# Ledger of designs, part 8: VHH binders against Peroxide stress-activated histidine kinase mak1 (mak1)

Target 1, 123 residues: Peroxide stress-activated histidine kinase mak1 (mak1), of Schizosaccharomyces pombe (q9p7q7r1507to1629)
Amino acid sequence: SVLLAEDNIINIKVISRYLERIGVKFKVTMDGLQCVEEWKREKPNFYSLILMDLQMPVMDGYQACNEIRKYELENDYPKVPIVALSANALPHVVLSCKDSGFDSYLAKPITLQHLSLIISGIL

## First folded at step 20 (VHH)

Design o6 (from f4 with K98R S101D D102N)
Fold by ESMFold2, fold request of step 21:
Structure o6 (fold): chain B 123 residues (1-123), chain A 122 residues (1-122)
Amino acid sequence: as target 1 above (123 residues)
Amino acid sequence: QVQLVETGGGLVQPGGSLRLSCTASGFTFSEYAMNWVRQAPGKGLEWLSGIRGSGGDTEYADSVKGRFTISRDNAKNTLYLQMNSLQPDDTAVYFCARDWDNEIEPGNFDYWGQGTQVTVSS
Protein backbone atom coordinates (compact mmCIF):
# COMPACT_ATOMS: atom_id res chain seq x y z
CA SER B 1 0.00 0.00 0.00
CA VAL B 2 1.23 3.53 -0.80
CA LEU B 3 0.84 6.50 1.51
CA LEU B 4 0.55 9.87 -0.27
CA ALA B 5 1.12 13.11 1.66
CA GLU B 6 0.08 16.06 -0.49
CA ASP B 7 -1.99 19.16 0.19
CA ASN B 8 -2.43 20.41 -3.40
CA ILE B 9 -5.80 19.26 -4.75
CA ILE B 10 -4.65 19.12 -8.39
CA ASN B 11 -1.53 17.12 -7.57
CA ILE B 12 -3.57 14.76 -5.36
CA LYS B 13 -5.89 14.08 -8.32
CA VAL B 14 -3.01 13.63 -10.76
CA ILE B 15 -1.10 11.19 -8.53
CA SER B 16 -4.24 9.33 -7.37
CA ARG B 17 -5.26 8.80 -11.00
CA TYR B 18 -1.79 7.43 -11.75
CA LEU B 19 -1.83 5.08 -8.75
CA GLU B 20 -5.24 3.76 -9.83
CA ARG B 21 -3.92 3.10 -13.35
CA ILE B 22 -0.87 1.30 -11.93
CA GLY B 23 -3.22 -0.78 -9.77
CA VAL B 24 -1.80 -0.13 -6.29
CA LYS B 25 -3.73 0.59 -3.09
CA PHE B 26 -3.10 3.99 -1.54
CA LYS B 27 -4.22 6.45 1.09
CA VAL B 28 -4.03 10.25 0.99
CA THR B 29 -3.10 12.50 3.89
CA MET B 30 -3.01 16.27 3.54
CA ASP B 31 -0.12 17.37 5.76
CA GLY B 32 3.05 15.98 7.29
CA LEU B 33 1.52 15.43 10.72
CA GLN B 34 -1.35 13.37 9.30
CA CYS B 35 1.19 11.38 7.30
CA VAL B 36 3.34 10.57 10.34
CA GLU B 37 0.27 9.69 12.44
CA GLU B 38 -1.21 7.44 9.73
CA TRP B 39 2.10 5.66 9.21
CA LYS B 40 2.43 5.07 12.99
CA ARG B 41 -1.16 3.83 13.21
CA GLU B 42 -0.52 0.85 10.95
CA LYS B 43 1.84 -2.08 11.50
CA PRO B 44 5.42 -1.74 10.26
CA ASN B 45 5.65 -2.58 6.55
CA PHE B 46 1.95 -1.97 5.95
CA TYR B 47 2.97 0.93 3.68
CA SER B 48 5.58 -0.09 1.10
CA LEU B 49 6.18 3.48 0.01
CA ILE B 50 5.51 7.00 1.18
CA LEU B 51 5.17 9.75 -1.44
CA MET B 52 5.75 12.93 0.52
CA ASP B 53 5.39 16.48 -0.71
CA LEU B 54 8.07 18.78 0.71
CA GLN B 55 5.83 21.80 1.26
CA MET B 56 2.72 21.15 3.34
CA PRO B 57 0.87 22.95 6.15
CA VAL B 58 1.21 22.05 9.85
CA MET B 59 4.31 19.85 9.32
CA ASP B 60 6.34 20.03 6.13
CA GLY B 61 7.82 17.02 4.33
CA TYR B 62 11.32 17.50 5.74
CA GLN B 63 10.01 17.47 9.30
CA ALA B 64 7.69 14.53 8.63
CA CYS B 65 10.46 12.44 7.08
CA ASN B 66 12.76 13.24 9.99
CA GLU B 67 10.05 12.24 12.49
CA ILE B 68 9.50 8.90 10.74
CA ARG B 69 13.23 8.14 10.68
CA LYS B 70 13.57 8.98 14.39
CA TYR B 71 10.58 6.76 15.23
CA GLU B 72 12.09 3.89 13.21
CA LEU B 73 15.37 4.17 15.13
CA GLU B 74 13.63 4.38 18.51
CA ASN B 75 11.48 1.31 17.82
CA ASP B 76 13.94 -0.72 15.73
CA TYR B 77 11.56 -0.59 12.74
CA PRO B 78 12.55 -1.31 9.15
CA LYS B 79 13.22 1.79 7.05
CA VAL B 80 10.21 2.58 4.87
CA PRO B 81 11.00 3.96 1.39
CA ILE B 82 10.15 7.68 1.36
CA VAL B 83 10.19 9.58 -1.94
CA ALA B 84 10.08 13.37 -1.89
CA LEU B 85 7.74 15.23 -4.23
CA SER B 86 9.51 18.46 -5.13
CA ALA B 87 8.67 21.54 -7.16
CA ASN B 88 12.22 21.37 -8.57
CA ALA B 89 15.42 19.34 -8.51
CA LEU B 90 17.83 22.15 -7.63
CA PRO B 91 20.98 20.94 -5.83
CA HIS B 92 20.10 22.54 -2.48
CA VAL B 93 16.68 20.88 -2.48
CA VAL B 94 18.21 17.48 -3.28
CA LEU B 95 20.77 17.88 -0.47
CA SER B 96 18.08 18.90 2.04
CA CYS B 97 16.05 15.81 1.13
CA LYS B 98 19.02 13.51 1.71
CA ASP B 99 19.82 15.21 5.04
CA SER B 100 16.21 14.65 6.20
CA GLY B 101 16.30 10.94 5.32
CA PHE B 102 14.46 10.70 1.98
CA ASP B 103 15.43 7.81 -0.31
CA SER B 104 14.84 9.65 -3.58
CA TYR B 105 12.74 12.40 -5.17
CA LEU B 106 10.34 13.12 -8.02
CA ALA B 107 10.04 16.55 -9.60
CA LYS B 108 6.60 18.02 -10.26
CA PRO B 109 4.63 17.68 -12.41
CA ILE B 110 4.81 13.95 -11.75
CA THR B 111 4.39 11.75 -14.81
CA LEU B 112 2.87 8.27 -14.92
CA GLN B 113 6.13 6.90 -16.36
CA HIS B 114 8.33 8.28 -13.58
CA LEU B 115 5.92 7.15 -10.84
CA SER B 116 5.67 3.67 -12.40
CA LEU B 117 9.46 3.34 -12.44
CA ILE B 118 9.76 4.34 -8.78
CA ILE B 119 7.05 1.88 -7.73
CA SER B 120 8.55 -0.94 -9.84
CA GLY B 121 11.95 -0.34 -8.30
CA ILE B 122 10.55 -0.65 -4.77
CA LEU B 123 8.17 -3.58 -5.13
CA GLN A 1 4.34 9.42 -29.83
CA VAL A 2 2.32 12.07 -28.04
CA GLN A 3 4.11 15.42 -27.81
CA LEU A 4 2.99 18.76 -26.40
CA VAL A 5 5.28 21.79 -26.84
CA GLU A 6 4.54 25.14 -25.22
CA THR A 7 5.84 28.41 -26.66
CA GLY A 8 5.20 32.13 -26.24
CA GLY A 9 6.47 32.67 -22.70
CA GLY A 10 8.73 35.53 -21.76
CA LEU A 11 9.16 38.70 -19.74
CA VAL A 12 6.27 41.16 -19.65
CA GLN A 13 5.48 44.29 -17.68
CA PRO A 14 2.62 44.33 -15.17
CA GLY A 15 -0.65 44.99 -16.97
CA GLY A 16 0.70 43.49 -20.18
CA SER A 17 -0.48 40.61 -22.31
CA LEU A 18 0.96 37.37 -23.70
CA ARG A 19 -0.39 34.59 -25.87
CA LEU A 20 0.87 31.09 -25.19
CA SER A 21 0.74 28.30 -27.77
CA CYS A 22 0.87 24.54 -27.33
CA THR A 23 1.50 22.45 -30.44
CA ALA A 24 0.31 18.87 -30.30
CA SER A 25 1.40 15.82 -32.27
CA GLY A 26 1.06 12.04 -32.18
CA PHE A 27 -2.69 11.89 -31.51
CA THR A 28 -6.05 13.05 -32.89
CA PHE A 29 -6.08 16.48 -31.27
CA SER A 30 -9.83 17.12 -31.62
CA GLU A 31 -10.70 13.99 -29.58
CA TYR A 32 -9.24 15.32 -26.32
CA ALA A 33 -9.97 18.05 -23.85
CA MET A 34 -6.93 20.23 -23.31
CA ASN A 35 -5.90 22.25 -20.27
CA TRP A 36 -3.55 24.97 -19.09
CA VAL A 37 -1.91 24.54 -15.68
CA ARG A 38 0.73 26.70 -14.03
CA GLN A 39 3.27 26.32 -11.28
CA ALA A 40 4.58 29.44 -9.56
CA PRO A 41 8.06 29.27 -7.98
CA GLY A 42 7.92 27.13 -4.86
CA LYS A 43 4.18 26.48 -5.18
CA GLY A 44 1.97 23.61 -6.26
CA LEU A 45 0.11 23.11 -9.50
CA GLU A 46 -2.83 25.39 -10.30
CA TRP A 47 -5.33 24.46 -12.99
CA LEU A 48 -6.28 27.51 -15.03
CA SER A 49 -8.54 26.53 -17.89
CA GLY A 50 -9.82 23.68 -20.02
CA ILE A 51 -11.42 23.32 -23.43
CA ARG A 52 -13.28 20.37 -25.00
CA GLY A 53 -12.15 18.88 -28.31
CA SER A 54 -14.60 20.82 -30.49
CA GLY A 55 -13.43 24.15 -29.01
CA GLY A 56 -16.92 25.31 -28.05
CA ASP A 57 -16.96 24.36 -24.36
CA THR A 58 -14.53 26.08 -21.97
CA GLU A 59 -14.01 26.28 -18.23
CA TYR A 60 -11.91 28.66 -16.14
CA ALA A 61 -10.57 28.85 -12.63
CA ASP A 62 -12.01 31.85 -10.77
CA SER A 63 -8.49 33.30 -10.37
CA VAL A 64 -8.13 33.90 -14.14
CA LYS A 65 -11.71 34.23 -15.33
CA GLY A 66 -12.15 37.39 -17.34
CA ARG A 67 -8.39 37.85 -17.88
CA PHE A 68 -7.42 34.62 -19.63
CA THR A 69 -9.02 33.07 -22.70
CA ILE A 70 -8.42 29.49 -23.81
CA SER A 71 -8.91 28.54 -27.44
CA ARG A 72 -7.82 25.91 -29.94
CA ASP A 73 -7.26 25.61 -33.67
CA ASN A 74 -7.87 21.97 -34.53
CA ALA A 75 -6.64 22.46 -38.10
CA LYS A 76 -3.22 23.47 -36.71
CA ASN A 77 -3.24 21.08 -33.71
CA THR A 78 -2.64 24.09 -31.49
CA LEU A 79 -3.97 25.12 -28.10
CA TYR A 80 -3.79 28.79 -27.03
CA LEU A 81 -3.96 30.82 -23.85
CA GLN A 82 -4.48 34.57 -24.22
CA MET A 83 -3.39 36.21 -20.98
CA ASN A 84 -4.35 39.84 -20.34
CA SER A 85 -3.84 42.20 -17.39
CA LEU A 86 -0.86 40.20 -16.17
CA GLN A 87 0.42 40.84 -12.65
CA PRO A 88 3.54 39.69 -10.79
CA ASP A 89 1.64 36.82 -9.14
CA ASP A 90 1.00 35.36 -12.62
CA THR A 91 4.75 34.58 -12.81
CA ALA A 92 5.02 30.81 -13.30
CA VAL A 93 5.87 27.97 -15.61
CA TYR A 94 2.80 27.34 -17.77
CA PHE A 95 2.04 23.79 -18.96
CA CYS A 96 -0.44 22.41 -21.41
CA ALA A 97 -1.89 19.06 -20.39
CA ARG A 98 -4.04 16.55 -22.24
CA ASP A 99 -7.03 15.15 -20.39
CA TRP A 100 -7.43 11.36 -20.39
CA ASP A 101 -10.61 11.91 -22.47
CA ASN A 102 -12.84 14.62 -23.93
CA GLU A 103 -14.20 15.89 -20.63
CA ILE A 104 -12.79 18.82 -18.68
CA GLU A 105 -11.78 17.37 -15.29
CA PRO A 106 -8.91 19.21 -13.59
CA GLY A 107 -6.16 16.79 -12.63
CA ASN A 108 -7.12 13.99 -15.04
CA PHE A 109 -4.10 14.46 -17.30
CA ASP A 110 -2.05 11.80 -19.09
CA TYR A 111 0.45 13.93 -21.04
CA TRP A 112 2.24 17.17 -20.22
CA GLY A 113 4.31 19.63 -22.16
CA GLN A 114 7.68 20.72 -20.79
CA GLY A 115 6.34 24.17 -19.88
CA THR A 116 7.11 27.75 -20.86
CA GLN A 117 8.24 30.42 -18.38
CA VAL A 118 6.17 33.57 -17.95
CA THR A 119 7.72 36.34 -15.85
CA VAL A 120 5.80 39.47 -14.95
CA SER A 121 8.13 42.11 -13.61
CA SER A 122 9.03 45.69 -13.97
Scores: ipSAE 0.460, ipTM 0.786, lowest interface PAE 2.2, mean pLDDT 89
Fold by ESMFold2 at other seeds, look of step 20:
Formats: C-alpha cells, structure tokens, sequence
Structure o6 (fold): chain B 123 residues (1-123), chain A 122 residues (1-122)
C-alpha cells in the first residue's frame, strides 16, 4: 500500500487517479501529523512507499519525514521509502530533502510517467 | 509521444491582459478535454478551466469566471486561455493538462505541459 500525504484537493485527485491506473492500493492523509500517525498505526512494511508533500498544514513534510526516521531508529524498524513531492528541484530543496531523510523527490506537477518510474524502482 | 507546450506568459501590470497558448502533439487533440491549472508561489494547484474536445462545452472555477476565457483551435492543435483584468494574486505558473478522456473533471489529467510563468506586478 502507498501512503499519500497531500492537502491540495486537485493534487490528491491527480495522484489518486495515477495510483489507480498503476494498480496500487493507497490511503490519503491531509497533513504531516496525520501521515505520521497513520504510518505508526500500521505494522512496519504495511506501507511500501510514502508520497509526502513538503508543504502541508499542522506538520510539514520535512518535519513528518524526520519524525518517521526518528521513530524507525528508536524502534529498530526498516526504513520505509519516502518520496518528497516538491514545487521544484532547486538545489536547496533537494539538499533539504536529503537532510530530512527523504529517499527521492518528484517535482510538481506530478506526471503518470514519473510516478510509474518511481513505483517501479521501489515496488 | 504526447507533448504539451505552453507559451504566452510574461510580466504584466495589474488590470492587464495575456493570452496563453498550449500546443499539443502526439495524440488526436479533438478527442480529449483540455484544462488550465495554475500554481501560485507557496500555494497548491488550482484548476481554472476546462474545455471538451469539440470546443463547445466549457467550465470555469468561480475564481476566474468572467475574467478568463478558455478556447481551442483543433485545426492548429492549440488550447488558449485569454486572461483579462489580471491582478497580483493571479501571479503563478500556468499549466495546460490533458484530461484522461473527453469529459471535464478537475484533477483527471494524464499529461501536463512544462508551464509558463505569469507575473502581475506594478
């Protein structure tokens, strides 16, 4: 299953339609806190991929990624693949994603081709 | 290979107008609904308008209704957005997006252009 953290209704629809076409199960959460809590609620490896928007209310994607990585370390959990959804791939954004523990990134608008490639490389 | 290329962006003063174009290739243009979507700095995607393949049926978001006009020229494989009465909060990257089919459903897109920057400032 894929966990999508995204607060924008249009982007949720876009990505959900892509995931349906690819044929993967997914769940949507609308902020970083919901994402972290949903990921913790399930057993390790239940979610094989997290797609996480960097800009979200309550808890942003950088904070959420940090929380997940910290929890994994503290509980000796396997590292879940986390892909950042970003407005651009500027060097400082890419560096901040690496420092926060993201495995990769996708620049918005997300395309079916790019998402398919990421999923094929992880799943 | 499906390709969408936006042009016509630029810098404009408040109250001004711009016409955006999106040239399509690699598919039968008239079989698909087409859309305009924008992303303002620090904000999420906003669907603006859609048009069915024949060009006869259009839809608009409330935020742009009356100011923006979507149209298409199927002979030229080109989608247009006429933008009037532009204000600073219209500043954004504007994308054209192809619907999966010939129905206008915001967010139901499979291909995107690279976007064109529109900046409205005095």
Amino acid sequence: as target 1 above (123 residues)
Amino acid sequence: QVQLVETGGGLVQPGGSLRLSCTASGFTFSEYAMNWVRQAPGKGLEWLSGIRGSGGDTEYADSVKGRFTISRDNAKNTLYLQMNSLQPDDTAVYFCARDWDNEIEPGNFDYWGQGTQVTVSS
Scores: ipSAE 0.435, ipTM 0.781, lowest interface PAE 2.4, mean pLDDT 89
Fold by ESMFold2, fold request of step 21:
Structure o6 (fold): chain B 123 residues (1-123), chain A 122 residues (1-122)
Amino acid sequence: as target 1 above (123 residues)
Amino acid sequence: QVQLVETGGGLVQPGGSLRLSCTASGFTFSEYAMNWVRQAPGKGLEWLSGIRGSGGDTEYADSVKGRFTISRDNAKNTLYLQMNSLQPDDTAVYFCARDWDNEIEPGNFDYWGQGTQVTVSS
């Protein structure tokens, strides 16, 4: 199952339609805190991928990713694949994603082809 | 292979007008609803307008009603956005997007153009 953290209604619809076309189950959360709490609520391998927007209210994607990685280390959990959803691919954004523990990134607007490639490489 | 190419962006003064074009190839243009979407600096995507394949049915976001007009020329495989009374908060990258079918459903897009920059400033 895929966990999507995204607060923009249009982008939620775009990505949700893509996930439906790919044929994967998913759940949407609207900020980083909801994402972390939903991931913790389920068993460690329930979500096979997290798609996480970098800028969200309450807790941003960098903070959320950091929280998940810290929790995995402290509890000896497997590392869940986390893909950043970014407005741009500037060098400092890419470095910040690596430092926070993201596995990859997708630049917005996200295409079906790019999402399909990411999912096929993970699942 | 679907391709969408936007043109017509640029710098315009407040109160000015601009017309964007989106040239389509690789599909039967008249079979699909088409949309305009923008992304302002530091903001998320905003759907602006959609038009059905025949050109006879259009929809607009409240933020642009009365100022923007969507149209299409199916003989030229081209989608248009006429933008009037532009203000600084209209500054954004403007994308054309193809709906999966011939219905106007904001966010129900399968192909995007690369975007064209519109800047409204004095």
Scores: ipSAE 0.496, ipTM 0.802, lowest interface PAE 2.1, mean pLDDT 90
Fold by ESMFold2 at other seeds, fold request of step 21:
Structure o6 (fold): chain B 123 residues (1-123), chain A 122 residues (1-122)
Amino acid sequence: as target 1 above (123 residues)
Amino acid sequence: QVQLVETGGGLVQPGGSLRLSCTASGFTFSEYAMNWVRQAPGKGLEWLSGIRGSGGDTEYADSVKGRFTISRDNAKNTLYLQMNSLQPDDTAVYFCARDWDNEIEPGNFDYWGQGTQVTVSS
């Protein structure tokens, strides 16, 4: 199952439509805190991929990623693939994603082709 | 191969006007609803307007009604957005997006252009 953390209604529709077309199950959360709590609520490996917007209210994507990676280390859990959803691919954004523990990134607007490739490489 | 190419962006003063164009190729243009979407710096996507394949039905977000006009010329495979009374808050990258089919449904897009920058500044 895929976990999507995104607060923009249009982007949620775009990505949800893509995930439906690809044929994967998914759940949407509206901020980083909801994302971390939902991921913790399920058993390890229930979610095979997290799509995480970097800018969200309450807890941003960098913080959420850090929390997940910390929890995985503390509990000896396998590392879930986390893909950042970014407004741009500037070098400082890419570096911050790597430092926070993201596995890769997708620049907005997200296309079906790019999302399909990411999912095919992970799932 | 489906391709959408936006042009017509640029710098304009507050109160000014711009006309954006989106040239389509690689598909039967008149069979698809087309949309304009924008993304301001540091903000999320905002759907602005959509138009059905024949050009006979249009829809607008409340934020642009009365200022923006969507149109299409199917003989030229070109989508247009006429933008009047522009304000600094209209500064964004503007994208042309093709709907999956001939219904106007915000967010239901399969192909995007590269975007064109519009900057509204004194």
Scores: ipSAE 0.431, ipTM 0.782, lowest interface PAE 2.5, mean pLDDT 89
Fold by ESMFold2 at other seeds, fold request of step 21:
Structure o6 (fold): chain B 123 residues (1-123), chain A 122 residues (1-122)
Amino acid sequence: as target 1 above (123 residues)
Amino acid sequence: QVQLVETGGGLVQPGGSLRLSCTASGFTFSEYAMNWVRQAPGKGLEWLSGIRGSGGDTEYADSVKGRFTISRDNAKNTLYLQMNSLQPDDTAVYFCARDWDNEIEPGNFDYWGQGTQVTVSS
């Protein structure tokens, strides 16, 4: 199951239609805090992948990723794959994602092919 | 292979006009609704306008209605966006996007162009 954290209505619909086409189950949360709480609510490994927008209200993607990684260390949980959704792939964005604990990133607008490749490599 | 290529971006003064083009290949252009979407620096995607395959049915986001006009030339496989009364907050990368079918449904896109930069500044 995939957990999507995204607050942009257009991007939610785009990614949701891709996930439906790929044939994976998913849940949408609309900010970083909702994403962290939803991930904590389920058992470890219930979500096989988190797609996390970097810019969100309440708690941004960098903060949310950091919270998840901290929680995993404190509880000896397996590391869930977290993929950043970024407006661009500039070097400073890539570095910030690595420092926050993301496993990789996808630049917006996200294509079905790139998402399929990420999912096939993880799931 | 579906391809969408935007052109016509550039630097314009506030109050100016610009026409964007999107050339489509690899599919039957007239069978699909087409859309314009933009992404301003540091912001998310914003749907602007859509047009059905025949070219007769159009829809606009409130933010651009009256200033922007979508059109298509099915003989040239080309989608257009005429942008008038441009202001600095129209600065963005502009993308054309193909709808999955022939209905205008914002976000229901399967293919994107690479985008063209529009900068509105003195």
Scores: ipSAE 0.453, ipTM 0.787, lowest interface PAE 2.4, mean pLDDT 90
Fold by ESMFold2, fold request of step 21:
Structure o6 (fold): chain B 123 residues (1-123), chain A 122 residues (1-122)
Amino acid sequence: as target 1 above (123 residues)
Amino acid sequence: QVQLVETGGGLVQPGGSLRLSCTASGFTFSEYAMNWVRQAPGKGLEWLSGIRGSGGDTEYADSVKGRFTISRDNAKNTLYLQMNSLQPDDTAVYFCARDWDNEIEPGNFDYWGQGTQVTVSS
């Protein structure tokens, strides 16, 4: 199942429609804290991919990713693939994603083809 | 094969006007609803307007209603956005997006253009 963390209503609809077309199950959360709490609520490996927006209210994507990675280390969990959703691919954004523990990133607006490639490579 | 190309962006003073164009190819243009969406610096996507394939049915976000006019020329496979009374907060990258079908539903898009920059400043 895929966990989507995104607070923008249009982007949620776009990505949700893509995931439906690809045929994967998913759940939407609307900030980083909700995302971390939802991921912790389920068993390890329940979510096989997290799509995480970098800019969200309450807890941003960098903080959320770091919290998940810390929790995985503390509990000896496998690393869940986490893909950042970013407004751009500027070098400092790419570096910040690596420092926070993201596996890769996608620039907005997200396309069906790019999302399909990411999912096929992970699942 | 589906291609959408936006043009017409640029620098304009507050209160000014611009007309954006989106040239479509690789599909039967008149069978699809078309949309304009923008992304301001540091912000998320905002749907602005949509138009059904016939060109007679249009919808607008409240933020642009009365200032922006969507239209299409099916003979030229071109979507337009006439933007009047532009303000600094209209500064954004503007994208055209094809709806999955002929109904206007914000976010229900399958193909995007590369976008054109509109900057409103002195």
Scores: ipSAE 0.469, ipTM 0.793, lowest interface PAE 2.2, mean pLDDT 89

